# Ledger of designs, part 9: VH-VL binders against Putative bifunctional riboflavin kinase/FMN adenylyltransferase (ribF)

Target 1, 179 residues: Putative bifunctional riboflavin kinase/FMN adenylyltransferase (ribF), of Geobacillus thermodenitrificans (a4it50)
Amino acid sequence: MKVHEANQGLTLPGSVVAIGAFDGVHQGHQAVLRQAVERSRQLGVESVAYTIDPPPRCRFQGSRMLTTLQEKLDRFAVLGLNHAVVAHFDERYAARRVDAFIRELTALNPREVIVGQDFRFGRNREGDVALLRRHFPVRIVQTVCCADGQRISSTRIRELIERGEWEQSTVLLGWPLSS

## First folded at step 4 (VH-VL)

Design j18 (from i8 with heavy chain S56D; framework fv_iratumumab)
Fold by ESMFold2-Fast, scan of step 4:
Structure j18 (fold): chain C 179 residues (1-179), chain A 117 residues (1-117), chain B 107 residues (1-107)
Amino acid sequence: as target 1 above (179 residues)
Amino acid sequence: QVQLQQWGAGLLKPSETLSLTCAVYGGSISSYYWSWIRQPPGKGLEWIGYIYYSGDTNYNPSLKSRVTISVDTSKNQFSLKLNSVTAADTAVYYCARDWGEYAFDIWGQGSLVTVSS
Amino acid sequence: DIQMTQSPTSLSASVGDRVTITCRASQGISSWLTWYQQKPEKAPKSLIYAASSLQSGVPSRFSGSGSGTDFTLTISSLQPEDFATYYCQQYYDYPWTFGQGTRLEIK
C-alpha cells in the first residue's frame, strides 16, 4: 500500500475510491473498503482509501479517536487497499470550496466512488452525494448492522468504550483491542 | 450552450454605488460558483470575487470592504455592488462561471463602467 | 498574492508560424493554470484549463504544457483569427491572479 498526502496530488489512470473518516475502521467501514477492493479487482484499476484525519468530529468537537492515523493505515493495508490518500482536516481544509474536493478526486480518474449515505464535504458541508454524482459514478454503501439490528458507527463504539463494554466494542470494530 | 448576459449602470460619479446584474441562460445557476472580473482601460484582468449558489462568498482583499455579491436562484441571476466608487474603478466588468478544474469557462459580454463627473 | 508574469509582452508572427507564449508563477501552483484569448472589445475566451486540457470547441492547434511555476501556450500553425491578446490565470490560491497579457500581432 502506498500512502499519499492529499495536498501532493496523486494521479491515477483509473481507480475505485472509498471516502470517509474511517475512524476505527469498524465493521461498517470494512464493508465500504472491501467493496472498493473487490470493485477495483473487477474493473482492473487501483483501489484508493481517501481518509480525512483527524475525523471532523474529533478535530472540532473533541470526540475521542478510535485509532491513530498509523493504526488506520495499517488496517487499510490488511484489507488490501493499493493506495491511501490522507487529507489533514483543519480549518483551512474545512473552508475549501466543494469543487476543490471534486478537482482532487478527478485526478484519481474514479471509475466508481464509494461513500456512506450521509457523506458531506466542502465548506459548510455544502457538498453531498447528489453533487458527487454529477461528476463520478457513485455507489452508496448499504448500512451495516450488528446482530441486534442496530447501526454500527464510530459514535456508538466510542459510547460502548466509555461505558466499559469492551466485548461489544470489539465485536463492532472487528479488530482485537490493542489496550 | 450556457450563456451569460449582464446589464447595469454605465456612467457613475465618484462616491456612487456600482450595480451590475448577470443572468444565466441555457442552464441552472445551481451547483456552480459565479465570479466577477474587471479590466481597467489598458490594463489586465482583476478578479473581484465569487458567490456559490448557496450564497457563500469570497472577495479579493483589495476590494473586500466595498464589494457585495448576491445571488437570486429563483431568477437565475447574480449581482455585483461596489460602494464608494472612484476613477480607479473605471473598467469593463465581466461576470463568469467559476468551477473546479475549468476556472472561468463561460463569460458575460462585459459592461463598461466609467467613473467621472 | 501569487504573481503571474508572461513573456513576451508582445510578439509579431506570420500565418503558419509556430507561436509559444510563456507564463511564470511566483510560487508553485501545481497544474492550476488556465489560458484565455481576448480579441478587441470582446470578453476573454477559455482555451486551455488545468495547464494542458483543451477547452471544448477550441481548435487542436492550441496546446498547453507545464506544471509548478513554468507554463507555455503553443499555437502550432497560426491562423488569421488567432491574432489577439493571451492571458494566463492561476486558480491555486486566493485571490485568483492573471498575467499581464501577451499581445500577438501580425508581422
Scores: ipSAE 0.566, ipTM 0.811, lowest interface PAE 1.9, mean pLDDT 88

Design j19 (from i8 with heavy chain N58D; framework fv_iratumumab)
Fold by ESMFold2-Fast, scan of step 4:
Structure j19 (fold): chain C 179 residues (1-179), chain A 117 residues (1-117), chain B 107 residues (1-107)
Amino acid sequence: as target 1 above (179 residues)
Amino acid sequence: QVQLQQWGAGLLKPSETLSLTCAVYGGSISSYYWSWIRQPPGKGLEWIGYIYYSGSTDYNPSLKSRVTISVDTSKNQFSLKLNSVTAADTAVYYCARDWGEYAFDIWGQGSLVTVSS
Amino acid sequence: DIQMTQSPTSLSASVGDRVTITCRASQGISSWLTWYQQKPEKAPKSLIYAASSLQSGVPSRFSGSGSGTDFTLTISSLQPEDFATYYCQQYYDYPWTFGQGTRLEIK
């Protein structure tokens, strides 16, 4: 797996791109990333994880991160991704026009872009899945629920860790919590 | 094919407000940025500001205190207001579509604004 | 602000000549440069976007090249209708800025 910084001019002849913060790379994220890897194999192109780091809520709301950036990248590699593009989330990145993000993705020549249902981008969260579909074929990954029917999310996993419920958090995360 | 048509004031006195409107035909105003650019007689081009169809704006710092750009998605139009004009604001004003890798790919016909005492 | 400087300010050339106009940015702008043609008393028209991509409907004699700080517009075989002023523009960072223009006189 090769690692790139956003806006450093990565260009590809074709790709399948999964986009998200991917904090923890929990089972819900793994569904998105596994679809990107599998679809890239079907199309004969390269797979890309486009990740925002730190996650926006950790930057602005002070939430703890579930993984360091390096742990996140290691997990992408285990899942079989060919490339990771890291977008460093700060005030300037958050204030970018939506077309700056579209322009960046266009250089990757996506055959398909894979995102979660709630994906937003650009200043004031003005970019949405409908806008992405204007420019690229987009696949929305369905919400992943645990055995009791509740949605798997990084927020829920943080809550379980804060409560000391390590066994449940490990199940939802799908990775060992110990170093 | 998308076309832009502009209209508004042609002759102003110092201290007045310049007002121009640009209408989008043959396509939607939605999901694009829209800019105003001006060109004083015999001089080059100067970007004034943009608006996203949702209402988000940004302005050239040199003009920011005097400029307002607005959008009316129901009429497929966007507008420029420039307050407290002086003779230095005499120029041809252009509206343009503003997007991604293309920059300004479609331009309006231009509106000459003359500020004279 | 990023300053855009064009060279030359004006030039004269004969029909059939190869014409080169250059544009320099005061800092790196990647490939985010567009070339415009402006004929007398008309709005500018986009010729080349993203430094090297030809706009639809523009004759193939026009081409663009360059990246970073140095950019070139080339007209491979000048025609009479190419009389115009040419402008470069960066759209890498705020505010968007234009070169001062290059006036092309034919004959």
Scores: ipSAE 0.586, ipTM 0.811, lowest interface PAE 1.7, mean pLDDT 88

Design j2 (from i8 with heavy chain S31N; framework fv_iratumumab)
Fold by ESMFold2-Fast, scan of step 4:
Structure j2 (fold): chain C 179 residues (1-179), chain A 117 residues (1-117), chain B 107 residues (1-107)
Amino acid sequence: as target 1 above (179 residues)
Amino acid sequence: QVQLQQWGAGLLKPSETLSLTCAVYGGSISNYYWSWIRQPPGKGLEWIGYIYYSGSTNYNPSLKSRVTISVDTSKNQFSLKLNSVTAADTAVYYCARDWGEYAFDIWGQGSLVTVSS
Amino acid sequence: DIQMTQSPTSLSASVGDRVTITCRASQGISSWLTWYQQKPEKAPKSLIYAASSLQSGVPSRFSGSGSGTDFTLTISSLQPEDFATYYCQQYYDYPWTFGQGTRLEIK
């Protein structure tokens, strides 16, 4: 797996790009990332995980990160991604125009962009899936639920860890707890 | 083919407010940024600010305290107001479409604004 | 603010000449530079975007190159309609800034 900074201007002749904060690379994220890898194999193009680090909640609200950046990258590699693009989330990144993000994605020549249903981007969260679809073929991955039918999310996993529910949090992560 | 047409202020006195409107024809104002640029006679170009069709703005710091850009999506128009004008604000003002890798790809015809006592 | 400096400020040339205009940014701007042509009493016209991409409808004698801080606009065989003022603009970081202009005049 090759790792790139967002500002380095990675260009590809074709790709399948999965986008998200991917904090913890939990089972829900794994479904999205595995789909990107499988789809890229089918299309004969490169797979890309585009990740925001630190996650916006952790940057502005002081929430605990479920993984370090290196742990996240290691997990992408285990899942079979060809490339990781790391976007460092700070005040400048949060203030970017929606077209700056679209410009960055265009260089990757996506055959498909894979995102979660609530995906937002750009200043004031003005970019949404509908805008992204104007520029790229977009696949929305359905919410992944645990065995009891509840949605798997980084927020829920943090709450379980905070309450000392380590066995449940490990199940939802699908990896050993790291810190 | 998208075209921009602008109208508004021509002659102003010092301290007045400059007001210009730009209308988008042949396409939608939605899902684009829209900018104002000015050019004093015989001089170069200066970016004033932009607005996204949702209402989000960003202004050149040199003008920020005096500038307001607004958008009316129902009329497919956006507007510039510049307060407290002086002779230094005499310029041709342009509206332009503003997007991604293209920067300013479509420009209005320009409006000459003269500030004199 | 990113300062954009063009050279030369004025250039005299003859029809058929190869002319080059340069633009230098005070800091790295990747490839986010656009070249405009402006004729007297007219709005600027986009020629080249993203440093090297030719705008639709612009003649192939125009080309752009460069990345980072140094950029060049080239007209391979100057035509009478090419006498105009040329501006570069960076759109890497706010505020967006233009060069001071290069006036291309008949020799």
Scores: ipSAE 0.541, ipTM 0.810, lowest interface PAE 2.0, mean pLDDT 88

Design j30 (from i8 with heavy chain A103G F104M I106V; framework fv_iratumumab)
Fold by ESMFold2-Fast, scan of step 4:
Structure j30 (fold): chain C 179 residues (1-179), chain A 117 residues (1-117), chain B 107 residues (1-107)
Amino acid sequence: as target 1 above (179 residues)
Amino acid sequence: QVQLQQWGAGLLKPSETLSLTCAVYGGSISSYYWSWIRQPPGKGLEWIGYIYYSGSTNYNPSLKSRVTISVDTSKNQFSLKLNSVTAADTAVYYCARDWGEYGMDVWGQGSLVTVSS
Amino acid sequence: DIQMTQSPTSLSASVGDRVTITCRASQGISSWLTWYQQKPEKAPKSLIYAASSLQSGVPSRFSGSGSGTDFTLTISSLQPEDFATYYCQQYYDYPWTFGQGTRLEIK
C-alpha cells in the first residue's frame, strides 16, 4: 500500500475509490473498504482509500479519535487497499467547495466511487451522494448493524469506551487486540 | 433559460451600507452557488463572495469584515450587503451563478454603485 | 492568493486573424480555469470552462488549452464581434481570482 497526501496530485489511469473518515476502521467502514478492494479486482484497476484526518467530528467537537493515522493506514493495508490518500482536515479544508473535492477525485480516474449511505462532503456538508453521481458512478454501501440491530458507528464505539465496555467496543471495531 | 435580474444601491455616501439584490428567473436557486463580482471603472474583475442555496457563504478575505451575502429561497433571490463604503468601492457590481468547474455561466446585468460625498 | 497574469495586456488585430492570449497562474491549478469575454458596458460571458471545454452556444473558432500554470485562449479566425476584453479566472482555491484582462482592439 502506498500512502499519498491529497495535495500531492496522485493521478491514476483508473481506480475504485472508497471515501470516508474511517475513524477506527470499524466493521461499518470495513464493508465500504472491502467493496472497493473487491470491485477494483473485478475491474483490473487500483483500489484507493480516500480518508479525512483527523475526522471532522474530532476536529470541531473535540471527540477523541479511535485510531491514530498510522493505525488507520495499517488497517487499510490489512484490508488489501493499494493506495491511501490522506486529506488533512483543518479550517481551510473544511471551507473548500464540493467542486474542489470533485477535482481531486477526478485525477484518480474513478471507475466507481464507494461511500456509506450518510456520506457528506465539502463546506457545511453541502455535498452528498446525488452530487457525486453527477460526476462518477457511485455505489452506496448499506448501513451495517451489530447483532442487536443497532447501527455500528464511531460515536457508539466512543460511548462504549467511555463507559469502560471494552469488550463490546472491540467486537464492533472487529480488530484483534494485537493488530 | 436561467436569467438574473439585479437592483438596489446606486449613489452612496462614504460610511453607508451598499445593498443589492439578485433574482433568479427561469430556474431554481436550489443546488447552486451564487456569487457577487465587482469591477471598478476601467479595471478588472474582483470576486466578492458566494452563497450556496442552503445559506453557506465564503467571502474574499480582502472584504470579509464588511461583506454579508444572504439567500431567500422562497423568493428565489440572493443579496449583497457591503458595510462602511468608501470611494474605493465605486464599481459595477454583478451577480452570477457560480457553477464551479463551469465557472460563472449566467450573469446579471450589473449595477453601477458610485460612492461620493 | 493565486495570482493570474495575462499576456499581452492589449492586442490589435484584423478580421480573419488568428489571435492567441495567454494566462499564467502563480501556482498549479490543474484545469480549473474559465475564460470570459466582456464587451463594453456589458456583463462578462463565459466562453471556455475547465481550461478547454467550450461553453454551449460559443462559436468553434474559440478554443482553450493548457494545464497546471500555463493556459492559452485561441481565436482561429477573428470576427468583428470578437473585439472585446478577455479574462481568465481560477477556481482551484479561494479567493477566486481573475487575470488583469487582455483588450483585443481593431487594427
Scores: ipSAE 0.007, ipTM 0.514, lowest interface PAE 10.3, mean pLDDT 82

Design j32 (framework fv_iratumumab)
Fold by ESMFold2-Fast, scan of step 4:
Structure j32 (fold): chain C 179 residues (1-179), chain A 118 residues (1-118), chain B 107 residues (1-107)
Amino acid sequence: as target 1 above (179 residues)
Amino acid sequence: QVQLQQWGAGLLKPSETLSLTCAVYGGSISSYYWSWIRQPPGKGLEWIGYIYYSGSTNYNPSLKSRVTISVDTSKNQFSLKLNSVTAADTAVYYCARDWGEYDAFDIWGQGSLVTVSS
Amino acid sequence: DIQMTQSPTSLSASVGDRVTITCRASQGISSWLTWYQQKPEKAPKSLIYAASSLQSGVPSRFSGSGSGTDFTLTISSLQPEDFATYYCQQYYDYPWTFGQGTRLEIK
């Protein structure tokens, strides 16, 4: 897997791009990323994980990150992604226009863009799935739930860790805890 | 064939407020970003800020404390106000459309010279 | 802020000459750079976007190249109407910033 900074300007002749913060690369994220890998194989193009780091929630709210950037990248590689594009989230990234994000994605020549149901982008969350669909074919991945019917999310996993529910948190992550 | 026409301001005294308006003809103001750029006599270009038709703004940090950009979608217009002007604000001011396809200022207004002197 | 530096600041040339103007960004901006031409008393006109793509209606003698931090605008055979000031602008990150300009003068 090759790792790129967003500002390096990765250009591809074709791709399938999964977009998200992917904190922890939990079971829900794995569904999105595995679908990108499978679709890229079907279409004969490169798979790309476009990740925002640190996650916006952690940047603005001071929440704990579930993985370091390196752990996240290692997990992308295990899942079979060909490329990772890292967008560093700070005040400048948060203020970026929706069209700047669209141009970065356009350079990757996406055959399909894969996102979660609540995807938003750009300044003041002005961009959404409908706007993204004007530029690319978009696939929305259904929310993944655990056996009790509850949604798997980074927030829920952080809450379990804070409560000392280590076994339950590792089940939702789907990865062994690294020291 | 979209065209921008601008008006307002001229000769100002220090401490006054600069006010300029830009009208969009031949196309909709909706779904686009709209910017103000200035150019002091004999010098280069400086981006002031933009507004999205929804009202969201972003300003150059060097001017943020003094600048306000607003939009009136019913009149197909957007406006610039710059408070507490000084001689350093003397410039030709341009309005421009940020052409999303090119992400550059594709269409420019004719420019308005603003002179700040006592 | 991303600083854009143009070289040279001024250049004298004759009709028919090949002219090269350079622009350097203080950090990587991929290909997110536009070149403008400005004549006296007029608003700037966009010539090249995305570092190398020619704007509609712009003569083919204009070309752009480069990526990352180093960019070039070339006029292959200078015409009388090309004497003007040229500016580069990055649109990679806020605030948008311009080079100081290159004034192209008749020799």
Scores: ipSAE 0.007, ipTM 0.482, lowest interface PAE 12.2, mean pLDDT 80

Design j33 (framework fv_iratumumab)
Fold by ESMFold2-Fast, scan of step 4:
Structure j33 (fold): chain C 179 residues (1-179), chain A 116 residues (1-116), chain B 107 residues (1-107)
Amino acid sequence: as target 1 above (179 residues)
Amino acid sequence: QVQLQQWGAGLLKPSETLSLTCAVYGGSISSYYWSWIRQPPGKGLEWIGYIYYSGSTNYNPSLKSRVTISVDTSKNQFSLKLNSVTAADTAVYYCARDWGEAFDIWGQGSLVTVSS
Amino acid sequence: DIQMTQSPTSLSASVGDRVTITCRASQGISSWLTWYQQKPEKAPKSLIYAASSLQSGVPSRFSGSGSGTDFTLTISSLQPEDFATYYCQQYYDYPWTFGQGTRLEIK
């Protein structure tokens, strides 16, 4: 896996791009990332994980990160991604217009962009899946639920960890907490 | 082909409000940013501000207290109002499509002269 | 504000010449630079975005290069219609700012 900084000009002849903060790379994120890998194999192009670091909640709301950047990158590599693009989330990045993001993705020449259901981008969260679809073929990965039927999210996992519910948090993450 | 046509006041007195409108033809105003740029006679370009079709705006801090940009998606047009004009506001004003970090389509320009 | 400075402020050239115009930013702007051409009494026309990407419909004799603080616009073989004023603009941070312009005149 090759790692790149956002806004430094990764250009590809074709790709499948999965986009998200991917904090924890939990089972919900793994569904998005695995679909990117499988679709890239089917299309004969390179797979890309476009990740925002630190996650917006951790930057602006002080929430605990579930993984360091290096741990996140290691998990992308285990899942079979060819490239990782790391976007540093700060006030400038948060204020970027929707067209700046679309321009950055266009350099990757996406054959398909894979996102989660609630994906938003750009200043004031003005970019949504409908706008993204005007520029690229977009696949929305269905929400992943645990065995009890509830949605898996980084927020829920953080809450379980804070309450000391390690068994449940490990199940939702799908990775060991130590190795 | 997308084209921009602009109209509005040409001659103003100090303290009045400058009002210009830009209409989008041959395409939709939706899903784009739209900017106003001005150019005083014999000088360079100054960005005034932009509006996204949703109504979200961003203004040059030097003009923020006096400027309002609005959009009317039903009429496929957007407008500039600049309050409390002075002779320093004399310029050719351009509307432009602001997309992909370039002003790729421009209106014809409107000369606004502020004099007593 | 980010200051954009162009050099030279004017130059004279002949048809067929290779012409180079430079633009310097007061701080790093990565590749977030656009070049415009403006003819007398006309609106500007975008030539190059992202420092080096040619706008659709612009002749291939125009090219851009650079990153960070130093940028160049090149016209490989000047044509009569290229005599105009050229402006650079940064899209890195608000407010958007332009260079003072470079006027390209017939020699």
Scores: ipSAE 0.385, ipTM 0.755, lowest interface PAE 2.9, mean pLDDT 87

Design j34 (from i8 with heavy chain E101D A103Y I106Y; framework fv_iratumumab)
Fold by ESMFold2-Fast, scan of step 4:
Structure j34 (fold): chain C 179 residues (1-179), chain A 117 residues (1-117), chain B 107 residues (1-107)
Amino acid sequence: as target 1 above (179 residues)
Amino acid sequence: QVQLQQWGAGLLKPSETLSLTCAVYGGSISSYYWSWIRQPPGKGLEWIGYIYYSGSTNYNPSLKSRVTISVDTSKNQFSLKLNSVTAADTAVYYCARDWGDYYFDYWGQGSLVTVSS
Amino acid sequence: DIQMTQSPTSLSASVGDRVTITCRASQGISSWLTWYQQKPEKAPKSLIYAASSLQSGVPSRFSGSGSGTDFTLTISSLQPEDFATYYCQQYYDYPWTFGQGTRLEIK
């Protein structure tokens, strides 16, 4: 897997791009990323994970990160991604307009963009799936639930870890816990 | 292709409210950011603020207490209101389209606003 | 706010001359800089974006360079229509700020 910074100008002749913060690369994220790999194989193009790091909640709300950037990248590689594009989340990135993000994605020539159901981007969360669909074919991956019927999320996994519920957090994460 | 046309310029007295409107022709107002920029006579450019077609705004802190930008997507236009004007607000006011964190690509023709008693 | 300072504030040149205008940011702005041209009684026109990318329809005699804090705009062979005021603008952080302008006049 090749790793790129968002502003380095990665250009591809075709791709399938999965977008998200992917904190922990938990089972819900894995559904999005596996779809990108599967679709890229079907279309004969490169698979790309576009990730925001650190996750916005961790940058501005002080929440614990479930993975370091390197752990996240290692998990993308295990899932079979060809490329990772890392967007550094800071005050400038949070203030970025939707058209700057669209321009970055356009350079990748996406045949399909794969996102989770609640995906938002740009200043004040102005960008949504409907706007993204104006520019690219978009596939939405539905929310993944655990055996008890509850949604799998990085927030829920953090809460389980904070309560010392290691077995449950490991099941939802789908990877061994890093100390 | 895309053309911006503005109106609402004129002579104002101190304490009055400045009102300008910018109409977008040849393209949609949707999915773009729209800004107001001003230029006092013989001086440089000052960014006033922007609006996204959804209604989200960001204003220059120097003007934030007096400025309001609004958008009407049904009329394909957006507007500037600046309260409590003084002689320091005398300037040519421009509307412009923001393109991708890089530049303003289309500009209105400009509106001269003179504030004097 | 990020302060943008242009040098010189004005210069006189002849048709055919090579002209260089500089712009300095008070802090690092990467390559998030745009150059504009403004003719009397007209709105500004963008020439160069992302410090060095030429706008569609702009003559190739215009070029930009630089990154971080120091930037230059070059006109390799000045034409009569190039006499105007030139502004730099940073897109790194809000509020957007412009340089004070460089007025390019006939000798």
Scores: ipSAE 0.007, ipTM 0.534, lowest interface PAE 10.4, mean pLDDT 82

Design j40 (from i8 with light chain G28S A50D Q55E; framework fv_iratumumab)
Fold by ESMFold2-Fast, scan of step 4:
Structure j40 (fold): chain C 179 residues (1-179), chain A 117 residues (1-117), chain B 107 residues (1-107)
Amino acid sequence: as target 1 above (179 residues)
Amino acid sequence: QVQLQQWGAGLLKPSETLSLTCAVYGGSISSYYWSWIRQPPGKGLEWIGYIYYSGSTNYNPSLKSRVTISVDTSKNQFSLKLNSVTAADTAVYYCARDWGEYAFDIWGQGSLVTVSS
Amino acid sequence: DIQMTQSPTSLSASVGDRVTITCRASQSISSWLTWYQQKPEKAPKSLIYDASSLESGVPSRFSGSGSGTDFTLTISSLQPEDFATYYCQQYYDYPWTFGQGTRLEIK
């Protein structure tokens, strides 16, 4: 897997791009990322994980990160992604317009963009899945639920970790936390 | 091919409100950003603000207390209002399609606004 | 605000000359700079975006270079239609700001 900073201007002849914060790369994120890898193989193009780091919630709400950036990148590599593009989320990035993000994605020549249901981008969260569909073929991956029927989310996993529920958090993450 | 045409008041007295409208022809106003830029006679360019077709705006802080930009997607138009004008607001005003890093790629013809008593 | 300063304010040149104008930003703006050409009584026309990328339909004699704080617009062989005022603009941070302009005059 090759790692790129968003500001370095990666250009590809074709790709399948999965976009998200991917905090923890939990089972829900894995569904999105695995679908990007599978689709890229079907189309004969490169797979890309476009990740926003730190996650917006951690930047603005002070929430704990589930993974360091390096841990996140290692997990992308395990899942079979060819490229990772890292977008550093700060006040300048949050203020970028939807057209700046669309331009950045256009350089990757996406054959398909894969996102979760609640994906947003751009200043004031103006960009949504409907806007992405105007520019690219977009696939929405449905929310993954655990065995008890509850949605798997970074927020829920952070709450479990804060309560010392390591066994449950490990199940939802799908990665070993320690020996 | 997309074209912008603008109209509005040309002569104003101090304290009045400047009002200009820009119409988009040959394309949709939707999914684009639209800006106003002005140029005082013999001087350089000053960005006033932009509006996204959804109604979201961003204004130059130097003008923010006096400026309002609005959009009417049903008429394919957007408009500028600048309150409490003074002689310093005398300028040619341009509407433009705002492409961000790609620049202002389409411009209106310009409207000369003169503020004098 | 990011301040953009152009140099020179004006210059005189002859057809066939190589001319260079510069633009300096008060802070780093990466490559987020556009060059415009404005002829008398006309709206500006974009020439170069992203510091060095030529706009569609703009002649290849125009070129841009630079990153960070120092940028250059070059016209390799000046033509009669190139006599105009040139402006740089940063789109790195709001408010978007322009240089004061460089007036290119016939010698």
Scores: ipSAE 0.013, ipTM 0.578, lowest interface PAE 7.6, mean pLDDT 84

